# VH-VL binders against q8ixk2r445to577: the designs that were tried, part 6

Target 1, 133 residues: q8ixk2r445to577
Amino acid sequence: FFGMLQNKGLTDYCFDYNPPDENQIVGHQVILYLCHGMGQNQFFEYTSQKEIRYNTHQPEGCIAVEAGMDTLIMHLCEETAPENQKFILQEDGSLFHEQSKKCVQAARKESSDSFVPLLRDCTNSDHQKWFFK

## First folded at step 1 (VH-VL)

Design ac8 (framework fv_axatilimab)
Fold by ESMFold2-Fast, scan of step 1:
Structure ac8 (fold): chain C 133 residues (1-133), chain A 121 residues (1-121), chain B 107 residues (1-107)
Amino acid sequence: as target 1 above (133 residues)
Amino acid sequence: EVTLKESGPALVKPTQTLTLTCTFSGFSLSTSGMRVGWIRQPPGKALEWLANIDWDDDKYYNPSLKNRLTISKDTSKNQVVLTMTNMDPVDTATYYCAHLKGYSGYPFDYWGQGTMVTVSS
Amino acid sequence: DIQMTQSPSSLSASVGDRVTITCRASQGISNYLAWYQQKPGKAPKLLIYAASTLQSGVPSRFSGSGSGTDYTLTISSLQPEDFATYYCQQLNSYPLTFGGGTKVEIK
């Protein structure tokens, strides 16, 4: 699977990664933004190692969740995916983070009016359902 | 199809307040990610950004002009209004409103035709 | 504020020529750069954004390149309709700033 990772509940929103410096492609938070249909900063690949990979810029990035955190951060991909970079895309559209046993949910960013994907307890909410477009 | 059009006075006297209205179609400022900005261009000079307003009513102003500028929106009318106080002949310019789509870093992809404002006595 | 220096201020060229316009930012802008074309009496038209992404409907003879602080707009084979003023803009941080413009004139 590859494409734009769109939310079922926030119908017009997609995963988006827009780092402030192309020489510092990793270490920043993944956000949600209006789906524009052009790929680019919204183009992701779901791999056989259960990674959500960002290949638009080099070096290649893989989405991870840091210990004790709920935010999705871009890290460097490794030859063997570490546990904090593994997400199970389930048949119902849930994106399950194996290490934390939580699901990715479209949510409001703290102290702002923007939206971000965050780890939350798994529910049947459409805000926790994702699909590639 | 995204369309924007500026309206306002063609002539303004020094010290007066300028009010410009941008009327648009093809998008809504209730839609997340949508923004409208104002840019001006004095005759024969470069483009200068003035202000942006977004779907959440966040407002951004050029610091060099911030004390003179107010930007507001009327989402139900598809309008954005720019007010500039204490006009001076140096403010003579063509004023444009323009659409921004998507996240920070995305360009002005659609522009109004511009409205010429002359400041003189 | 990020200052955008555009070079040259003007150039004269003939149809079929390769034209190169440069834009330098006073600090890194992470490829958040757009190029606009403006014809006399008209509003600017978006050509390129994210330094190198061509806007839909823009002819392939236009291309953008660069990174960090230095960026370039290239017109591979100038056409009669390309005689215009070109502006770069940084979109990395507020306030948004434009270059001084490059006027491409007929030789």
Scores: ipSAE 0.005, ipTM 0.552, lowest interface PAE 12.0, mean pLDDT 86

Design ac9 (framework fv_axatilimab)
Fold by OpenDDE, second read of step 2:
Structure ac9 (fold): chain C 133 residues (1-133), chain A 124 residues (1-124), chain B 107 residues (1-107)
Amino acid sequence: as target 1 above (133 residues)
Amino acid sequence: EVTLKESGPALVKPTQTLTLTCTFSGFSLSTSGMRVGWIRQPPGKALEWLANIDWDDDKYYNPSLKNRLTISKDTSKNQVVLTMTNMDPVDTATYYCARISYYKGSGYSPFDIWGQGTMVTVSS
Amino acid sequence: DIQMTQSPSSLSASVGDRVTITCRASQGISNYLAWYQQKPGKAPKLLIYAASTLQSGVPSRFSGSGSGTDYTLTISSLQPEDFATYYCQQLNSYPLTFGGGTKVEIK
C-alpha cells in the first residue's frame, strides 16, 4: 500500500511529514494535515516488513515510536525493521503498533489547532481508522 | 437550510418490524464525512443511539440492538431507512434521525441537525 | 462501551443563577464531547461540541470545559428560555452514548 494515509474520523486529514531540513529528515514528528496530494510530504508506503516508509528522500525514513513516547517520529529505515517501527494495518482500518500494543489515533495537538497521530488504547473509533488513498 | 424528517407508522404491534424513513434536504450523503444517525427516546427518559450510516456506506449499530437493526441509504432520494425487528412495548419511544456533520479543523462530528422526531408506540 | 454519568439528574435554579452540569465518562474521551439542550416536545438542540466549542447561534452564556473523563457545561446567567433538559454525548467511540440528562427547573 502506498499514497496518502488518510484518517476516517478526522475526515480529509492525512499523514504529513515536512522536515525543516530536507537533508536531515529524521527526528521530527509526523503530523496530520489536510489531504492535498501535492508534493511528497503526504506520500507514505506500508511495506512487507510492516514499516510505514517516507520515500521522498534517500536514505528512506521509517516512522518509529520512541521509548516512553506516544508520538510518531521519523527514523531511518533499517535493513531489518526494528520493533519500534512495526505497524499492522488491520482489515478494520486500525493501525496497530506492535511494540506498544496501542493504536494510532488522530488527535488534536495540545494548545494548537493542529492534529497529530498519537498512540492510544485501541478503541472502536473512526479516529483510529486509516486507509491509503 | 438543512432539514430532516422522520416518517413511519405511529403504531406497531409486538413482534412486528418497524420501518422508519428519514428524508433530508440541504445536504447529501455523497459528501465525504457526512453521516446520518438514528436516536430514540422513551417518554420521560434519556436519549439512546441506535445506528449510523456514513457517506461510504459504512454502518454502525448499537450492539445491544444490533441483531434487530438494519440501516441503509438511498443517496439519490436523500433518504436513510432504519428497520427494527421484533418490536416490544419497551421499544415505545420517539425516534429521531439526525445529521452528523463534520467540522473541518475541529475533527468532531456531533448531531448538529435533528428531525422533529416521530412517536412510535408498540402495543397490541 | 463508554458510560456517561451526568450529574445532577435535576436541579432547581432562578433566573440569573450560575448553573453547572457535570458529565463523567467511564474512560477518556479526548474532548469528543457534545452538549445538547432539549425542551419538552422538541428535538434536542446542539449547544457545544468538541467539549468547548459553541455551536453557531448559541448564546455566549453557555460554555463547556473539561478534559479526559470529566466535563462541565456552564450557564453563566440562567435565562427564562434556558429551563430545559441537558444531555452530554461522547463522540469518541462506538457505540455513541449519552448521559442520563439534567433537568433544569424553575426554583
Scores: ipSAE 0.253, ipTM 0.786, lowest interface PAE 2.1, mean pLDDT 93
Fold by ESMFold2-Fast, scan of step 1:
Structure ac9 (fold): chain C 133 residues (1-133), chain A 124 residues (1-124), chain B 107 residues (1-107)
Amino acid sequence: as target 1 above (133 residues)
Amino acid sequence: EVTLKESGPALVKPTQTLTLTCTFSGFSLSTSGMRVGWIRQPPGKALEWLANIDWDDDKYYNPSLKNRLTISKDTSKNQVVLTMTNMDPVDTATYYCARISYYKGSGYSPFDIWGQGTMVTVSS
Amino acid sequence: DIQMTQSPSSLSASVGDRVTITCRASQGISNYLAWYQQKPGKAPKLLIYAASTLQSGVPSRFSGSGSGTDYTLTISSLQPEDFATYYCQQLNSYPLTFGGGTKVEIK
């Protein structure tokens, strides 16, 4: 199950990962950008281990949230997914981060005109609803 | 219309610090995917990348310049500033600033719009 | 660092000629390559990115091809305004690196 991960509330925006180069795939923040429908940096895979994988580049990246943070960053995938890389995609479209007990929300980045996915308390907001295209 | 323009001193003495300012219009460095970099070209020689700064304030430097470089931005002024310490005659070059924009479906975007360049001569 | 080698360093050609410039990377760069044109006294201008995608406004006589470590810029029918130095650049990994340039002189 894979594709462009689009927000229901912020309807033109998709998960996007734009690292500076091929060798710096990890350590940067996942962003939201206008959905372009061409895959590449907007192509993600949801796995049976509850990972959101970025596998269009090597090495493969997995979205993670570090302890105490609310931003999504790219880490290296591991053979057994660590808890900080596990997201439950619920039937209503919520992405629930198990370790923090919070949901992924489309939000405006502070001091910026850009949007990013952030961990927030779970609500029934369309800004917390995601689907693959 | 997107424009970038470099400004700074035309002459620098050896050992001094060079400060160059790139002033731009038509885009913002707070926009996801936007980056501005500095490239130099000694007379009659090839292009050499110096540094990049991005929308997330991440900074990247050419390691061959031994940490002589500092890049910073002032988003409210639409400016990117490069400083280079301990100037030497071999640093004589035309210095360019250029934009990297997010390209639909292309990844690792090129320098798409360049400033006109500013010539810096390092001499005693 | 990824070294970019361009060949030839210079060439002379007549209007209407097909011109080919080669760029080789010291390691695979997955088509993350751009080509720039620089006319005397001017800043470089982007021609091609992602190895083969023509930048908007660039004449169709320019084309790019290649994969892995070997890439080519072709001008199918050289025009007087094409007198310039051409540079390739790899975008695969930092530090970003450029080729040494190829100077195209019209005979």
Scores: ipSAE 0.167, ipTM 0.754, lowest interface PAE 4.5, mean pLDDT 88

Design ad1 (framework fv_axatilimab)
Fold by ESMFold2-Fast, scan of step 1:
Structure ad1 (fold): chain C 133 residues (1-133), chain A 123 residues (1-123), chain B 107 residues (1-107)
Amino acid sequence: as target 1 above (133 residues)
Amino acid sequence: EVTLKESGPALVKPTQTLTLTCTFSGFSLTTRGVGVGWIRQPPGKALEWLANIYWDDYKYYNPSLKNRLTISKDTSKNQVVLTMTNMDPVDTATYYCAHSYYDSSGYYEFDYWGQGTMVTVSS
Amino acid sequence: DIQMTQSPSSLSASVGDRVTITCRASQSISKYLAWYQQKPGKAPKLLIYYASSLQSGVPSRFSGSGSGTDYTLTISSLQPEDFATYYCQQSYSTPYTFGGGTKVEIK
C-alpha cells in the first residue's frame, strides 16, 4: 500500500513528516496534519516487512517507537526491519505495534494544539483506524 | 471577506474581571480546521498569545495565565468571548482576536486580525 | 515552552536595501513558523506562513526560509511602506510564542 495514511476518526488528518531539512532526515517526531492531497510530506509506503516508509528523501526513513515510549519517530530503515519498526495494519484499519502490543491512535498532545500519532492501549475507537487514500 | 472586531471595557480596576468579545464575519467556527485566538500586546512590548478555541470546541490556554483565562464561543452569534480574572496593571495592553484556518495550500496561523482594543488597568 | 529569539532587535536601512531578519527556536519547530508585519498603531499582518509560503496579497520582495531551529525573513529591496516591526511566531506547539520583534527603521 502507498499513499496518504488517513485517520477514520479524525477524518481530515493524515500522517505527516516534515524533516527540518534534507540533511536531517531522521530523528524527529511524526505528526498528523490536515490532509492536503499533494503527497510529499504525507506520502507513505506500507511494506511487506510491515514498515511505514517515508521515501521522498535519501536515505529512506522508517517509523519506529523506542521501548517504553509512545511517540512515533523517524529512524533509518534497516535491510531487515527491527521489531520497533513493525506495524501490523489489520483488516479493520487498526495499526498494531506488536513489540509494545499497543495501537496507533490519533491524539492531541497535552498542552498542545498539534495532533500526533501515539501508541495507546488498543480499542475499537475510530481514532485508532487508518487507511491509505 | 474575513473580518473580526474586539469589544469590551477600555478601563478595568485592579482585581476585577475583564470580558472581551470578538465578533466576526466571513467564516464559520463550525468549519473543520477553523480556530480563533486572542493575542495581547503591552505598550511598546512584544506580542503574547493568550488562548485559542477551535471548531470542535477544544480550548488551549497559555499555561502562565491558564488559571485566569476562560475562552468560549457562540457559533449562532459568530462570537468568541475571552474572560480574564484578577486584572493587574501589568495586564494593560491592546487585545486582539485573530482567525486561524487551514486550506488546501497550507495552514494559515492568525491570517486575519481584529483592529485591537486597548485595555488599561488602573485605579 | 519554546523560546523564539529574534535578531537583530532593530536595524536601520535605506530604500532599496536587502534586509534579513533571523529567528531561532529553542527546539525544532518543523517549519511551523509565521512572520508578521506590524506598523505603528495597527494590528499585525501575516506575511509568511509555514516558514516559506507567501500569504496572498503580500509583495514578492518578502521571502522566508529555514528549517529546524533557524529561520530567516528577507526583504529583497526595501520600500518606504516596509518600515515596520516584524515578528516571528511558532505554531508547532502551545503556548504559541512570538519573537521579541525586529524594528526596521529608516537610515
Scores: ipSAE 0.006, ipTM 0.541, lowest interface PAE 12.2, mean pLDDT 85

Design ad10 (framework fv_axatilimab)
Fold by ESMFold2-Fast, scan of step 1:
Structure ad10 (fold): chain C 133 residues (1-133), chain A 121 residues (1-121), chain B 107 residues (1-107)
Amino acid sequence: as target 1 above (133 residues)
Amino acid sequence: EVTLKESGPALVKPTQTLTLTCTFSGFSLTTRGVGVGWIRQPPGKALEWLANIYWDDYKYYNPSLKNRLTISKDTSKNQVVLTMTNMDPVDTATYYCAHRYSDYAGYFQHWGQGTMVTVSS
Amino acid sequence: DIQMTQSPSSLSASVGDRVTITCRASQSISKYLAWYQQKPGKAPKLLIYYASSLQSGVPSRFSGSGSGTDYTLTISSLQPEDFATYYCQQSYSTPYTFGGGTKVEIK
């Protein structure tokens, strides 16, 4: 499926990717922002390879988490999804990151007033539940 | 073009309160994710973060100085004000205000020129 | 608080040299690291954010790398205008903390 990837607990917030340089689509952190449905910055596709793809326009970006990190960053998609780009969207709405065995949680950056998706130990919290609108 | 400029007294006596004003242009402190911070640098020493204020009036303070610091904004004047109580000679430094965006790594993208504050009797 | 340790505190280099500056955090900062350049009497200027992202208008000879606790700033071919003090800064958690600075001096 595809669309805006919204958080159940942090209502009205969606996955958002708005890199400062449109010609350098990779390397920046995925954020959470008020769901608006305007432009392509909030449209994601969940693929059969368990990828979360940013925008359908070229070049294709895929959300990844580097080993030992807890932030979601944009990488280039690969023909075969590497383990760091695989997220299992479970029936209860949790996004399980296969390589780290952690779940994606909506969280406030401690040093700022913005919200971001972060890897955390899996819990039954609504802040770890996601759905496509 | 983003610009910021600090203003305030150049000389403060020990125990007095310092008030610094940051006047900016080229951005609005009502834009989601936008913030302004204050950073200081004693002569010949490293940078020290003091406080941030954001578009929705959330405020963050360096815990080492929190009991002395107050940050506020006046969005109609494009100003951010920092107040620091009980000044001491060790607070002698160049004080900078800087524009930041909270939606990424929390960096300070544009800086004012700085204003030197000397604390001496 | 997260402590940021820069190495070296100073170095001497010649125009055309490759210069590397290291910054080590006391705990993982998940690439929430920026690099600033400061020339005498001037405000700091942002060079790199999120460990490896080059700020618009900054020459491509500047690059950043690293993850976890260890980060580096590299200047591939030092120019006369690059003699300055460089600072790293973490924004992973409050308080934001800066390294002690690395002064790049002419040899």
Scores: ipSAE 0.006, ipTM 0.552, lowest interface PAE 11.5, mean pLDDT 85

Design ad11 (framework fv_axatilimab)
Fold by ESMFold2-Fast, scan of step 1:
Structure ad11 (fold): chain C 133 residues (1-133), chain A 121 residues (1-121), chain B 107 residues (1-107)
Amino acid sequence: as target 1 above (133 residues)
Amino acid sequence: EVTLKESGPALVKPTQTLTLTCTFSGFSLTTRGVGVGWIRQPPGKALEWLANIYWDDYKYYNPSLKNRLTISKDTSKNQVVLTMTNMDPVDTATYYCARDSYLYGTYFDLWGQGTMVTVSS
Amino acid sequence: DIQMTQSPSSLSASVGDRVTITCRASQSISKYLAWYQQKPGKAPKLLIYYASSLQSGVPSRFSGSGSGTDYTLTISSLQPEDFATYYCQQSYSTPYTFGGGTKVEIK
């Protein structure tokens, strides 16, 4: 699957990666932003290694969650995906992070009106359901 | 319309390398979300998964086979090739290739007819 | 590796019977489970994927259920063509593993 990764509960919002410096894509948080339908900073690919790849940069970026954290951050992709970069997209639309045993949820960022994807205990909430468009 | 067919030797001597080819039609291994795998079944025993290759050229191997396996694809010929080194009589089995639909987990929706490989001197 | 324990290993049944086959994973597999039917001398045929999703073209008498570690395949009214060996398979983690099989034979 490839395209804009949209949330079912927060219906106008898509995964978005907009690093402050285009020459340094690693280490910044993935955010949610209004879906614009243009691809670019909202275009992701789901691979057979269960990676969520950001293909608009060379070398390619892969979304990861560092140990003890709940935020999704951009790492460089590796030839063999490490466990912290693996997300299982399930039939019901949930995005399950195997290493932590948690699900990706659309959430409001602390102290702002901005939204971000975060790891949370898995529920049947529409805020934890994702689809490519 | 969609078919897969295995080909290779019916008899292999101990210590030799086995090469099997899966030729398919009705789908392409350039299609996103598609893979092809190899599964074997010794006579009277359960199915054992060996290896998968996917549209993005990523490969998964059964680690219990100690790096004896290599899987590759030729998308222009609609073929997937499996090699298995150092064959032993316990490797006697029917070998299947099958199509994998990846997104909702790995499951094999279309299978070849299987090819019997006997390992003996 | 995730071990898949299938029970019973064999059962005898008559046409019209309800048949239930169970599959237990050594750890939670989050519904990443498929069921296959294999007739003697033939390749396996996919019946169910993602625990409960019926494969296109498979008769509605076949159904799957379960979650976590415990899964079941049910044939609501056994037909003559259903005498076969059935296998479960997990796809939660590599290596993908199959159960030992359940042979459904005529009574």
Scores: ipSAE 0.007, ipTM 0.594, lowest interface PAE 11.4, mean pLDDT 87

Design ad12 (framework fv_axatilimab)
Fold by ESMFold2-Fast, scan of step 1:
Structure ad12 (fold): chain C 133 residues (1-133), chain A 123 residues (1-123), chain B 107 residues (1-107)
Amino acid sequence: as target 1 above (133 residues)
Amino acid sequence: EVTLKESGPALVKPTQTLTLTCTFSGFSLTTRGVGVGWIRQPPGKALEWLANIYWDDYKYYNPSLKNRLTISKDTSKNQVVLTMTNMDPVDTATYYCAHGPYDSYGYTHFDYWGQGTMVTVSS
Amino acid sequence: DIQMTQSPSSLSASVGDRVTITCRASQSISKYLAWYQQKPGKAPKLLIYYASSLQSGVPSRFSGSGSGTDYTLTISSLQPEDFATYYCQQSYSTPYTFGGGTKVEIK
């Protein structure tokens, strides 16, 4: 299924990917931005292989976390999803990154009014709960 | 403007339960992003984080002490209570409560601290 | 748990000296590090958060830097009131862990 991936705690914020160059769809950090309800850069698909796909541009991007990092980065999707691109969307709304054993959390950037999704120790906080709208 | 103050017994016998109360002013635990934590420091040793409670009533516990700790809040009284069971002489320490916001600046840092209350565990 | 190693454990310095204290995390903590000052018999005081952000009211002689696993607290010109124990703390993951402390003593 697919749609805008919204945070339960920060109810006005959605996953957002806006690459600065349409010819370089990968390598940039996924951010959180005010939900606008228009799809576009906030439109994602959660797949049966536990991928979070960005379908707005071709080739399709898949969210990944690089080893030792806590930020979510857009990478190219693979035929078989690598472990760093697998997120388990659990029944309680948590988004569990199996390779790191951590959960995706909404967090504010220190020097800006921007929010980003980051890997953190799993909690029952609403900032770690996500749903498709 | 922000103040916190710990209260509780100064002396506890081994195997007893310790109950500490943090009374604060200058903020509300109903405000989004607000949290309060408990940190202890044995004499001459480093700081050790115990537990945090947040505006949404979510609680974090130090895993090494989780089965002994309970943290709760009473927002109408501006209080956070920490209970620790089965006290032992090694738990002798100064116990602090501190204001620790949840999600700004990448999680939690403790910007305002209470004066601390010394708890001695001895027979 | 993330282990925080501070070095040195103690140092002797004179007023006016440049003092550097290092904190190393056992894994990357993405700048989620705070520095505290503690004087004998007193509660810790926050100096720096998010590795390099100076807390309001803290003198500009204190500065923080670093990324990944390695972080540094610098006091550019030590003052008499700066003799204290300094602690780093990671806020990247629970349990939040503190370094062992660095005692800055009068030479």
Scores: ipSAE 0.006, ipTM 0.572, lowest interface PAE 12.2, mean pLDDT 85

Design ad13 (framework fv_axatilimab)
Fold by ESMFold2-Fast, scan of step 1:
Structure ad13 (fold): chain C 133 residues (1-133), chain A 122 residues (1-122), chain B 107 residues (1-107)
Amino acid sequence: as target 1 above (133 residues)
Amino acid sequence: EVTLKESGPALVKPTQTLTLTCTFSGFSLTTRGVGVGWIRQPPGKALEWLANIYWDDYKYYNPSLKNRLTISKDTSKNQVVLTMTNMDPVDTATYYCAHIYGESSYYGMDVWGQGTMVTVSS
Amino acid sequence: DIQMTQSPSSLSASVGDRVTITCRASQSISKYLAWYQQKPGKAPKLLIYYASSLQSGVPSRFSGSGSGTDYTLTISSLQPEDFATYYCQQSYSTPYTFGGGTKVEIK
């Protein structure tokens, strides 16, 4: 699967990655932003290693969640995907992070009006359901 | 319609290398979410998964056999090739290739070839 | 490796019977389990994926259930064409492992 990764509950929002420093593509938080349909910062690829890849910049990035954290951070892709970079896109649209046993949820960032994907306990909420368009 | 067919030698001597080819139609192994796997079944025994290859050329191997297995694809010929070195009589089995769509951990192997019997004997 | 224990290894049943086959994983596999049907001399056929999702074209008398380590395949009313060997397979972790099979025979 590839394309814009859109939220079912927060219907106008897609995964978005626009690092503030293009000289360092990794280490920044993945956000949610209004879906624009142009690919670019919103174009992701779901791979057979269960990675969510970002190919817009070089080197290619892979979304990861560090131990004890709930935010999705861009890391360098590795030849063999580490456990913190593995997300299972389930039939119901849930995006399950194997290492933490949690699901990716669309949420409002604290102290702001922006939105971000966060790890939360798995529920049947539409805010935890994603699809590629 | 998706179809797959295995081909290779019916008889292999101990220590030789086995090469099996899976020729398919009805899908492209460049399509996102698509893969092909190899599974074997010794006579009268359970199924054993060997290896998968996917559209992004990523490969998974059964760790117990990894040092003996190589899987590759030729998308121009619609073929996936499995090579297994140092064959032993215990490797006697029917070998299957199968179509995978949407990640095998999720959707399973939905279409299988008819299988090819490989006997390892002197 | 994740071990898949399938039970029973064989059963005898009549047309119209409800048949239940169980599969137990040595650790939680989070519903990443498929069920296959294999008739003598034939390749396996996918029946159920992700524990409970019916594969397109498979009769509705087949159903799957379960979570964690314990999973069940049910055939609500056995038909003549259902006499076969059934296998479960986990795909949660490599190597993807199969159960030992359950042979459903005519009584």
Scores: ipSAE 0.006, ipTM 0.536, lowest interface PAE 14.9, mean pLDDT 85

Design ad2 (framework fv_axatilimab)
Fold by ESMFold2-Fast, scan of step 1:
Structure ad2 (fold): chain C 133 residues (1-133), chain A 120 residues (1-120), chain B 107 residues (1-107)
Amino acid sequence: as target 1 above (133 residues)
Amino acid sequence: EVTLKESGPALVKPTQTLTLTCTFSGFSLTTRGVGVGWIRQPPGKALEWLANIYWDDYKYYNPSLKNRLTISKDTSKNQVVLTMTNMDPVDTATYYCAHRDYGDYLFDYWGQGTMVTVSS
Amino acid sequence: DIQMTQSPSSLSASVGDRVTITCRASQSISKYLAWYQQKPGKAPKLLIYYASSLQSGVPSRFSGSGSGTDYTLTISSLQPEDFATYYCQQSYSTPYTFGGGTKVEIK
């Protein structure tokens, strides 16, 4: 699958990665933002290695979660995907992070109207359901 | 500005089907992210969520009541309709419709409620 | 289903009192919790959403706090118009569930 990765619960929000420096695409947090329908910073690919790849830049970025953290950050993709970069996209739209055994959830940033994807205990919430468009 | 009003029968006999209509103003159910939900409250008891419908016609139902509930919308009339089959005296309650905002985490504006009594 | 346990079921208070109502979810709900006020014969009114965000037009004496499974509604200085039943509600997972309510009565 590829395209804009949209949340079922936050219906107008998509995965969004807009690095402030195009020469430094790694190390920044993935956010959720209003879907604009134009690809670019909201274009992602779900691969056979269970990676979520950011296809806008070279080298390509892969979404990862570091040990003990709940935020999604951009790492460099590797020839063989490490466990912290593997997400299982379920038939119901759940995005399961294998290494932590948690699900990606659309969440509000504390004391802000901003939204971010975070790892949370898996539930059947629409805030944890994602689809490509 | 945002207003909702429930309408339907005040009395329903056991085994009959209940049909309730929510008529609203001040928002459009064609606006992305907007929805309308139904919540009920038996006399002296807690609130119970029943169903939601959204701008894109997506529908959510309480699993405990799923086989009895149907929710639909008519955007040209600014109406949402809830149908509940096989009514029982335990379904006696005040039924509310409410507006859903972006983020799917609140019911920010509620109708006044309509009391439905189920008895022979 | 996520169970919402609200405590106390009722409390008696005087005007000017600080009132605290608690709500516990059977699992983490990531702050997807709202508080409603209901006066006799009236529809519920949204007071607080996302655990701590005050709804427009709601007096600043109302505040919410909490995370994970434990949440609190506080009324810093109770007014005559605040005697009502209060409900918490989670919207983390369907079915959305409400607490049993806390009736705030005149002492």
Scores: ipSAE 0.006, ipTM 0.541, lowest interface PAE 12.2, mean pLDDT 85

